# Designs tried in a protein design chat: VHH binders against Type II restriction enzyme HgiEI (hgiEIR). Part 18

Target 1, 274 residues: Type II restriction enzyme HgiEI (hgiEIR), of Herpetosiphon aurantiacus (Herpetosiphon giganteus) (p25260)
Amino acid sequence: MAINPITRNKIKDYLNSFIQQQLSVYRERSLREFQDVDSYLPSLSKDGDLKPFHASLIPASIMRLNRFERSLSTGLGSTFEECTRLIALDHHAVALRNYDIQAALDQAQWAAIDQLISIIDRGLKHQTPSLNQMLEQIQSIPLTGILETHIVRADLYIQRHDGSELFFEIKSPKPNKGQCLEVMQRLLRIYTIKQQSAVPVKAFYAMAYNPWGISRASYRSSNTKKYTDFSNAVVIGQEFWSLIGEPSTYTELLEIYHEVGLAKSAEITQKLLQ
Below, E stands for the ipSAE of ESMFold2; O stands for the ipSAE of OpenDDE; V2 stands for 0.75 times the mean of E and O plus 0.25 times the DockQ between their complexes.

## First folded at step 12 (VHH; framework vhh_etentamig_d1)

Design g1 (from d9 with Y109E; at its last look DockQ between E and O 0.01; V2 from the best seeds 0.00; counts 0 for: pae E 16.7 > 2, unsure alone 64.4 < 65, placed apart)
Fold by ESMFold2, look of step 12:
Structure g1 (fold): chain B 274 residues (1-274), chain A 125 residues (1-125)
Amino acid sequence: as target 1 above (274 residues)
Amino acid sequence: EVQLLESGGGLVQPGGSLRLSCAASGFTFSDYAMSWVRQAPGKGPEWVSGIDYSGGSTYYADSVKGRFTISRDNSKNTLYLQMNSLRAEDTAVYYCAKDSGYSLWTGSESPFDYRGQGTLVTVSS
């Protein structure tokens, strides 16, 4: 088993708490139901949640379900980050969330990274350069001799038992353009900061699942393929979880999510569907 | 202790075929993706092919697509590489690797993965 019993229980406890938090948010932000025009139109919503045409046409139970699913989806990202940390602690020498790297690089190197991102943003090249091509350009820039200090954060840092280092940005598998550019900038910064490292270093855009299928070949996000070095910068689904733990980690974790979901099924249904 | 033992290498003429085997022990073979990596004399390691833990998905470097076939037999803890239409450029030491997932999706050799001692394949007229 990739996920030992102690870690399994920690993940189950965390997910149970997550679901309770989501149900609590739903209860506190009750959906305004449409009973008649005269009662709905004067309604006030602090959060801008009123949808008179939707509420009049669509059954309230469907509206409640959609709202819950959207809120849950927004919060799931945090669950992936914590589950990653818990599993990684059992398989690697060091595993840290929100790992900050304070580093001084020559001003020209910071600027070269920004220039490369700007080139990708503007579409000035027919094809986005590979990660290695971009790093070679950054490392060949004439240096000014003037250092500039920045803090770069990785969502997850792992040091393997052999001393090699892994950095992950754990983000949506369906990014918009801006998200792609932000992740590529951070990966370039991490690699440039670590350019003199005595140990192997890899940094990745990590996606907790592939919404098109199991294999990488099925992945269809045009933004990711256009604005990142998808082949070398991205680890997705099975790939990601295998790096965090073992080849069975992805399946075992999903089974834990499902087990928690089944146990909470009646409570979720009762709270959402009257 | 993880052990990977490659075999089946040898001298073959261009256009010929070889089948490589990798006997695995010291870990639960069916829990891991596996890869073949090769290293030609004077060159860096090159990932060749990978296969997921079940054998359901296979992956190939562009240089070998259509010529090489990876397979596994989880009941025998054995990984295979069928190499057809061999070329001089295929000359290398071939290594079996216990893949953590890195090479299957990057298409690059993994510095993280355990690999065996290798088996030499020489393609020469």
Scores: ipSAE 0.000, ipTM 0.143, lowest interface PAE 16.7, mean pLDDT 84
Fold by OpenDDE, look of step 12:
Structure g1 (fold): chain B 274 residues (1-274), chain A 125 residues (1-125)
Amino acid sequence: as target 1 above (274 residues)
Amino acid sequence: EVQLLESGGGLVQPGGSLRLSCAASGFTFSDYAMSWVRQAPGKGPEWVSGIDYSGGSTYYADSVKGRFTISRDNSKNTLYLQMNSLRAEDTAVYYCAKDSGYSLWTGSESPFDYRGQGTLVTVSS
């Protein structure tokens, strides 16, 4: 068993709470129904949820249902981070979410990173990005002697028992170009910062699942392949969870999600009908 | 309405101890991670400590590690901060902060959606 019983229970509790939160938010957010133009247009929404044309055409009940589903789907990404942290603690020494790395680097190094990202963005190179080549380029840059301090946040930090470190950017499996570039920039920053350390470091763009299939080969996102070092910088599904725990971690986690889903199904349905 | 009410602050000698409390209301307390943040005069806010929704995980800034202990009682909707071996540099207004999620963000800046009015802790000889 890759996920021990205690961790399993923690994950279940977390997911239950997550669902409850979503249900609570759903209850609190009164969908302003479109009654008439004069009453709806002057309305204010803290969350930017006003959709005059949508509300005028679509029944309120359908809008509520869609809103709930979208909210749940959007929030689900955060659950992967927490589950990863919990599972990682069974297998590793340290696991932290939203881990900030503060470091001073030479101004030239920071600039080099940005320039590399810009090159990728502009498509000036016909070749797919190579993380190692970019890092070598950064290391070869003449230093200015001017230090700049920046904070780089990793979604997940893991310290393994052997002292080695893992950094994960847990993101959507279907990123847009901008998201890819942001992650690549962060990876470059992390590696550059950690160059001074004798501790082995790996940093990844991590996907909790593959939308196209179980195998890496089935993955089809063109943005990811074009704007990341797909071969070296990205871990997908089974690959990711195996790093976090064991080869069976992925399937065991899905089973937990399924159990919670089944248990909460009646409650969710009831709340949506109200 | 979300309310966070801090208490327990005061004047203490270096090396002394204080216990801060935060009474929470207006939300399901047990569903959210909580943190203590402090702000010293003339300085920006500093994250001090955090605890996840269940109390199973606790986190500390390096500046307070080994001296401060964060805890919570979900049955009482209360967050605590036991502060031992207090130092002059610990002087600050301490705020109870509600996390936007269930788990604690361990970064330098935690995303808090609410915080209390704070309680003043003064460490002076």
Scores: ipSAE 0.000, ipTM 0.213, lowest interface PAE 15.9, mean pLDDT 89
ESMFold2 (binder alone), look of step 12: mean pLDDT 78; pTM 0.796

Design g2 (from d9 with S103T S108T; at its last look DockQ between E and O 0.01; V2 from the best seeds 0.00; counts 0 for: pae O 15.4 > 2, placed apart)
Fold by ESMFold2, look of step 12:
Structure g2 (fold): chain B 274 residues (1-274), chain A 125 residues (1-125)
Amino acid sequence: as target 1 above (274 residues)
Amino acid sequence: EVQLLESGGGLVQPGGSLRLSCAASGFTFSDYAMSWVRQAPGKGPEWVSGIDYSGGSTYYADSVKGRFTISRDNSKNTLYLQMNSLRAEDTAVYYCAKDSGYTLWTGTYSPFDYRGQGTLVTVSS
């Protein structure tokens, strides 16, 4: 098995804790029910949770389910990052989350990266340049001789046993435009910082799953295809998890999520629908 | 619809050379990394070589490094594999594949990106 029994248990414990945390947040932040206009409109919410039109039309039980699912979905990203770290520790020399790279580059190099992203953001080009085209432009720009130091964070850093380095930005498979631009900026920064590295370096936009199907060919996000270099920058689903562990890692991890979900099923149902 | 048409295979003696070609259509060829994979009779697929979208970076399985050279011509939508110093163990059906970064880093061939009938290379005295 790609996920050995010790790591499987750590993942199960982590996911159980995650579900408990989500249920605790749900119970602490009760939904304000709509009884009538005169009682609902003067209500206050510290978190900006009042939705008078939704609350007036939609049964409270359905509103509670929707809030829980949305909160759960927001938190799942952190579960992917931790599961990735736990699995990668068994397969690679180094695996670190939230890896900071402090680097000094010529100020022209930092500016060139930001300008490329800004041009794509403003829509000044008909087509987003490829990653290689952008890196070549950054590498060819005249230098000022003035160094600026910045910290660039990768969601996950891996050093393989052969010394090669992998950097991952683990984000939604359905990004908005801003998320695409943020990831491309980080990839360009990482590659530029590592341009003189003595070892091979790759940086990826990692998507934990493909919401359109099993193969890359089924992927349909227009934002991703428009605002990233999808073919060269993205690893998705099976591709990502195979890099982290082995070819069976994706399937094995989904089974662990399913096992936890089955074990928690009655508790979740009772607390949300009762 | 993605189509990949391999050609250039044949029978050669050990130590000989062949040049494989792959004509691509149905997608923007210059947007994708490309790979060659091979499958010997009765064996699973084996990744052979990969090349990034521009042709600037090339990668090889240890079994072929120094003997095979991958290249591409984006103006002709064509991928190439120059195979030199061929050995009996190179006998296989060779397939080109539209690739993600996954195949380049893992050295494995994804069956869902596999297209066409391939081209047979036989190395025998």
Scores: ipSAE 0.000, ipTM 0.183, lowest interface PAE 14.4, mean pLDDT 83
Fold by OpenDDE, look of step 12:
Structure g2 (fold): chain B 274 residues (1-274), chain A 125 residues (1-125)
Amino acid sequence: as target 1 above (274 residues)
Amino acid sequence: EVQLLESGGGLVQPGGSLRLSCAASGFTFSDYAMSWVRQAPGKGPEWVSGIDYSGGSTYYADSVKGRFTISRDNSKNTLYLQMNSLRAEDTAVYYCAKDSGYTLWTGTYSPFDYRGQGTLVTVSS
């Protein structure tokens, strides 16, 4: 088994807690039913949940269901990070979420990274971004001698037993342009920072799953393909989980999610009907 | 010209709350990560909090985690910092800082950011 029984239990406990939290938040959020314009307009929402036009058209019961689903979907991304950490600990030496990399780089290096991102943003290149080419460009720039210290945060850091390092930006499988640029900038920063180290380093845009299918070839996000080095900088689904653990990690994890989902289904349904 | 104007600072008792605002102009606000940095008397600058271009990712220094909340309204070109449970050690001039890119950075200094004139926050009994 790619996921040992202890880790499996930890993941289950974590997911149960996650669902419970979502249910509790749902309970606290009094869906203000749209009764009339005068009563709804003066309403305040701490979380910015007022949707006057939606509420006016859609029955309250449907609104509740939709809200819960959206909340769950939004929060689900964080569960991938934690599950990744837990699983990685079975296979690697170190696994940390929200890992800060502090380093001093030359001002010219920082500027070069930003310039490259700008070029991608403006679409000045007819070709898709190449991570290696960009890194070579960064390495070839004249240095100013002025150092600036920055901290770059990675969603997930793994140190393998051989001392090599992996950095993951775990993001949506359907990113917008800005999100792609953000991740690319971060990857460039990570690689540039780590150039000073003799330790082998890989950094990736990581997707927990492929919305279009199991295979990489089925992936269809135009933004990702246009604004990332899709071939070298992105790992998707099976590819990602194989790096974290083993080839069976993806399926085993899905089974755990499914088990927890089944166990919590009655409770979720009951809460949504209230 | 890039302009950042901080407001909302003042005198508050320990345990109190303040909300800082930063009005941004002279650049496309929604394209850049933003941060709050503070400097206490006699101390160097300290990064406090940051938010990416969209508001989807927020970051906090350990010293303010759980107490401070950073947010932004891109339609109003405004950055916010809600400060709760204020402590004496939070006394500082707070600066709004513009990142050079989409991705949030953290740290004391950035060669590519702009910073406002700051707003003074004093926490005292």
Scores: ipSAE 0.000, ipTM 0.208, lowest interface PAE 15.4, mean pLDDT 86
ESMFold2 (binder alone), look of step 12: mean pLDDT 79; pTM 0.811

Design g3 (from d9 with P111E; at its last look DockQ between E and O 0.01; V2 from the best seeds 0.00; counts 0 for: pae E 16.5 > 2, placed apart)
Fold by OpenDDE, look of step 12:
Structure g3 (fold): chain B 274 residues (1-274), chain A 125 residues (1-125)
Amino acid sequence: as target 1 above (274 residues)
Amino acid sequence: EVQLLESGGGLVQPGGSLRLSCAASGFTFSDYAMSWVRQAPGKGPEWVSGIDYSGGSTYYADSVKGRFTISRDNSKNTLYLQMNSLRAEDTAVYYCAKDSGYSLWTGSYSEFDYRGQGTLVTVSS
């Protein structure tokens, strides 16, 4: 068993709480029903939930259901991070979310990273350079001797028992161009920073699942393929969870999610009908 | 408006006990996990304890495990922290916080949506 019983229970509790909070938010963010123009337009929403045209056209009940589903889906990304942390602790020495790496690098190194990202952004090349190629370029630049300190945040940091380190940027499986560039920049920064250390390091763009299928080959995001080193910098679904734990980690985790979902289904339905 | 009001702090001798209370208003209290956090003079904030929305699950930092007990009364919108066997190192301002779900399971301090003004606990001989 890749996920031990204690960790399994922690994950279940976390997910239960997550769903409960989503339900709470749903109740507190009750959609103001569109009765008429004069009553709806002066309304204020702290969360920016006013949709005058939608509310005027779509029944309130449908809007509520849609809002809940969207909220849950949006928040689900955070659950992957926490589950990853919990599972990683079963298999590794250290697992931390939102891990800040503070380091001083030469100004030329920082600039080189930004330049490479700019090149990718502008599409000046038919193919995005590999991470290794970019890192070699960064290492070959003349140094200015002027140091600048920056903080780079990784979504997840893992220290394995052998002392090696893993960094993960856990993101959507369908990123936009900007998101891809941001992650690539972070990966380059992480690798550049860690070149000063003798500790083996790997850093990845991580996806919790593949929305097109279980296999890597079925993946179809053009942005990811165009604006990342897809072959070397990205881990998807089974690949990611295997790094976190074991080959069975992915399926075991899904089973936990499913169990929690089934258990909460009646409560969710009841609350949504109110 | 969300309000969290802590009470029960004060001066106590080492080995003594205190019970903190937090009165919550402005949100559906029974739907949210709650946490106690503390900040000692010259130190960063520290997560102390958390409780899920129902009160069925409780969590503690290693530093207070076995000595502190977190509880809640959802009918009164109140969070409690029973502190026993108090030590000098427990001296801090204690805050009640609406937990987003992060600190509760990580055992680490994080940003909270809402936090009270705090109540001072001083443990001194």
Scores: ipSAE 0.000, ipTM 0.273, lowest interface PAE 10.9, mean pLDDT 89
Fold by ESMFold2, look of step 12:
Structure g3 (fold): chain B 274 residues (1-274), chain A 125 residues (1-125)
Amino acid sequence: as target 1 above (274 residues)
Amino acid sequence: EVQLLESGGGLVQPGGSLRLSCAASGFTFSDYAMSWVRQAPGKGPEWVSGIDYSGGSTYYADSVKGRFTISRDNSKNTLYLQMNSLRAEDTAVYYCAKDSGYSLWTGSYSEFDYRGQGTLVTVSS
């Protein structure tokens, strides 16, 4: 198995705590129920949660479930990041979240990266160049001799036992254009910072799952395919989790999420539906 | 029913060229990455080249890089492999494959669907 019993229990404890936190904050920010116009309209919400037209048309139980799902979905990304760290620690030499790289590059190299992103942004009628093509262009830029220092953050850093390094940006599988450009800029920056590395380096846009199906071929996001080097820059679902652990990691992790969900099912239902 | 029909193989001298074609039917061709895989006598399957669903990114095994060119025409549901500067070591049955899964840049295309019968390429003087 990719996820040993100790790590499985850590993940279960983490997910149980996550669900409890979501239920607790949800109850503290409870939905204002619509009884009639005169009682609802003077209502106040510190968090801007009033939806009078929704509340008047839609049963309160459905509104409560929708709010919970939306809040939970916002927080799920953090669960993917932490589960990745916990699993990676069993399979690799180093695994760190929110890893900062401070580096000095010639100012022409920083500018060349931004120029390439601008070309992708404005060159919607042409295919995005491959990562290798873009990196070769950055390498060929005449240098000014003036260094600029920046901090570049990766959502997850892994050092493998052989010393090779992996960098991940863990983002939604349905990105908008701006998110795609930001990730590509960051990948180019990481590769350029690491261009003189003595060990192999890879950097990826990581997606925890594929919302269109099991295989990469089923993936349909036009933004991702248009604004990234999808074939080389993106790891999705099983591809991502296989890098973190083993080929079975994705399935095993889903089973853990399901097990926790089953155990919490009655509590979630009761607290949301009264 | 997914069908892949390879053609264009034959006997050629070292240094020669061939162009392979693969006619695809029974699936939405433009939704899938495609690959060429070859199997030499007495050896296991070897991935040769791959192309993404749009034709925008192409990939090659080190053994063929610079000599082979993969392409596709989504309007004709056809995959191509232009093979130049052929060597005796290129002798194999060549298959096109509908990629249903995707391994990492350091691995192989482990979930290939070999639905064609292949086309034989023989490089001999």
Scores: ipSAE 0.000, ipTM 0.129, lowest interface PAE 16.5, mean pLDDT 82
ESMFold2 (binder alone), look of step 12: mean pLDDT 80; pTM 0.812

Design g4 (from d9 with A33S G107D; at its last look DockQ between E and O 0.02; V2 from the best seeds 0.00; counts 0 for: pae O 14.4 > 2, unsure alone 62.6 < 65, grease 26 > 24.2, placed apart)
Fold by ESMFold2, look of step 12:
Formats: C-alpha cells, structure tokens, sequence
Structure g4 (fold): chain B 274 residues (1-274), chain A 125 residues (1-125)
C-alpha cells in the first residue's frame, strides 16, 4: 500500500531504463580478452581495465560479470535517490533532489562548525559529541556581526504535510572517514541555518540498506560509529524507507527491484556471456 | 564517460616531497567531492584524503594528517595532493576518486571503476 500502482510503474520504468543504460555502456567498453601473451601485452586501456594475470587465469565471462557488477553498484545510489523522490511525492507535500540552500550565517558560526569537524577528524575526544551538544556549542559562539554566504546541498529535501522539514544525505552504508566528516558538516550546517525555523526540522545521514542485517543493532561500520553521531544522525534501511513512505515501503521497493531484475534476467545474461 | 588521470608520482627519499595531480573529465567536476585513495603492495585500498565539492573543507586519514594537503581547482577540473615528509609506508599506487556519496568502491574487490590508472609513489633510500 505504500507504493501505489502509478508510482510502482514509474519506478519500474526508471529501473528498466537504468539497466538498459548500464548494458549499453558495458557494450561500448568491451573487455580486452586474453588470447596470447604477444597480443595482450601491447594493449592499451584509458580506463585502466587491463589485468593480464587475471585475464590469463580467469575465464573472460567471469571477468565480464565482475566488471558489470562493479559498474552497476557504482550507479545504484542514484536509483535510491530517485525511488525515494517518487515514493515521497505520494506521502509528503514536497520532495526535491539536489536541494541547494544559499545561506548567510555569521562567520563565527561557519568557523565553529568547521572547528567541531576538525576535532572529530583529529580524534581529540574519545567519542564524537552528540549532534545536540555540537549545536549548543555553535549557538553559544560569540558573533562577529559579519555575515558569510555558503551554498549547502542536501541530496533530498522533504516537506511533510504538517510543514515540518526533512533533509537527507544519502550515502554508502560503508563510508570512509571523509564521507562521514562531510555528512556531519552538512548536517550541522543545515541545522544551524534552520535554527530559527518555526517548524520542526530533522536532517539525516540516510543509508538505503544495512549490509550486516535487518536491524540497526547488527550494523558494524567502525568509521560511521567513530566519526558520526550514529544514534541521532543516521537512519538505515527500514528506518529510512519508513520515513519516506510507510513501514512496508522497504519490502515493497525490494520486490519491485527484484521484479525488474527477473524480467531483465535473460537479456543481462545474454549480453554478459556473449 | 568519466575519466580521471593521475600524474606526479615517482621515486623520492624519506623526508622528501611530491605533488600529485588528477585531471578530471566526463562529469561536472565542481558538483562532486573528491578523494585520494592508495594501495600499498599486499594491502587493500586505503582512503587518504578528501575534499568537498567547493574546496571549502578537507579531510585526512590519521596516517597522513599534517603531512599531506589536498586541494582542487574547479576552473581547471584538477585535484591535487601535496605530500611532504614522506615515509617508506607511504609507498603505494595513488588513485584519484570521484566521491558522489553513492559510490560503493570502498566495498568492492579491486574497484578501479571511475578511478584513474593511478600513479606510483615509491619512498626509498
């Protein structure tokens, strides 16, 4: 019920197009196959695709599958963003991707945010402070009276029907340190820009799935736990999709991905196995 | 088609300096955060440094903080890594990476998609 038939069809059309694009890019970038040493070694690849020892030992079909899977995985993130937008439009007043906020804050406030990120980055505290603790510090900073303008981007913006606002950074569930720090900086910036808002505001690091299991308790990324306020900043898997739609949204969306995958199965297999 | 072309690697002595460059094409460079990643012999990929889309914020792995400086020039679609006080453990192939927030490259086996061919840095007496 979370994903009505019209939206379901839009998602299916989008995913079909995504797979077709991935297959087309793969056909244009044919894998260099190993026939013999003398023909392979003079090969050139601008993309860094040559792997002579792998190509000599591993069947070409396996190498093609690995390349396709890596390319597909790189592109999956954009599918999560678009599916989120399509579902959110059925459940919320506004849903916008790549939402830029041009905002002016006192120079001291921007600097305080950067200093807090620097403290996390340098490991000067045993644990990353909570979002609330960091926001209180920013609010307490002596102001210079000089405004500085920055552009702050949210991957997804939602306005709920009651006027409350949600901001999301949608990133890998296995981030590196830099991704964690970047997201925390953006969440702090968004909250600081919205600090005088008359409506409730929440900003999240969103993860489309949990690679360790279904529940939050199974999540094991040391980077995320060390460099973010995991308890308050992160929504993962079921939690994220329930905010976008309803409790059943995650399951319904996975079924749609699976249905599209099954329908495309023969074409994918044929193209990759030549 | 996304392309990233690293250059500036070479052989240097411990304590020396080297500057890496990465020329980007095939995407709107100023829309994306960028990273340097390195891979030493016998080890998996290690994230080294990152910079946000505007160049306003920089981030470093603990192992390089204070010695390396990441920068970008959005008018030239170029990413840089200034490496000072080099040590033997910095020996690796260095890769430039587009960091879109949805990238799964750190989770995949040998994932060189959309990363350049790399540039070898060898720190040896």
Amino acid sequence: as target 1 above (274 residues)
Amino acid sequence: EVQLLESGGGLVQPGGSLRLSCAASGFTFSDYSMSWVRQAPGKGPEWVSGIDYSGGSTYYADSVKGRFTISRDNSKNTLYLQMNSLRAEDTAVYYCAKDSGYSLWTDSYSPFDYRGQGTLVTVSS
Scores: ipSAE 0.017, ipTM 0.517, lowest interface PAE 8.7, mean pLDDT 82
Fold by OpenDDE, look of step 12:
Structure g4 (fold): chain B 274 residues (1-274), chain A 125 residues (1-125)
Amino acid sequence: as target 1 above (274 residues)
Amino acid sequence: EVQLLESGGGLVQPGGSLRLSCAASGFTFSDYSMSWVRQAPGKGPEWVSGIDYSGGSTYYADSVKGRFTISRDNSKNTLYLQMNSLRAEDTAVYYCAKDSGYSLWTDSYSPFDYRGQGTLVTVSS
């Protein structure tokens, strides 16, 4: 099992608490019906409406009444971070949410990163430069000798047992342009900071699921593809959870969500139909 | 000929506010992203804020986020920077900059092909 029984229980407890909190604030929630993991994950959506974790947690009866709840989507997003942390601890040495990296870089390097973001903002038809290309540009900038200290926050930090480090920006699978640029800025900052270290580092824009299908190829967000290094900087669904744990982590986590959803179904239905 | 003319700078006390303007001419203003950059005495240039061609997306340096607001009026070919809660460290010459489309490594400290003469902002008690 990719998720051990203890971690499973922790996740369940966390999700139960989350549901209670959400019910206290919101009366109506609805998403695509989730029957089981095996039938849902292979599905496709031309409009990008797949929400595996949402559908797993919310009762089918409610899903039929109301199709979309944006506030729920925002709230549920926070659960991915906590679940990721809990699962990562089963497989890695360190897992921390909201990890602050304080570092001093040359003023020119900080400025270069911001300028690159401005370049991406041009919104031209040409493709956004790769992370490697941008990092090379940053490294080629003449240094001023003036150091500036800044704090860069990553949503999730993981230290693997081999000492390598992973940084994740866990965000919406349908980001707007601004969100893409913010994440790209953070990734550039993280990589630039960590280039001073001999420790292998990877940093990603992470999506908990693919709204269009299970495969990466089915992903269709134009903003993400245009304003990120989609090939190298983004991990989606199965790709993301495999990094966190094992290939089965995604399905096992969905099963946990589904179990909690079923257990809370009656209570949720009652409250939302009132 | 491309021209960028900044205005609105001056002396202000800490906690005060200023609004900068940049009048653009000589190019199709609405086709280009625009930015504000600043340079303090003895320091290198610092990117402050950017706005895309349509005004739909805005970006800020961490140092000014929550305090500064960039905007544009494409009908007037004008870029703005509202600066609130000004601090001593905000003291600098502020420049309006036009996106060039250049790679950063080809233009040492700016992806911009044009910038104005600048307007001085001094924050002092």
Scores: ipSAE 0.000, ipTM 0.208, lowest interface PAE 14.4, mean pLDDT 88
ESMFold2 (binder alone), look of step 12: mean pLDDT 78; pTM 0.793

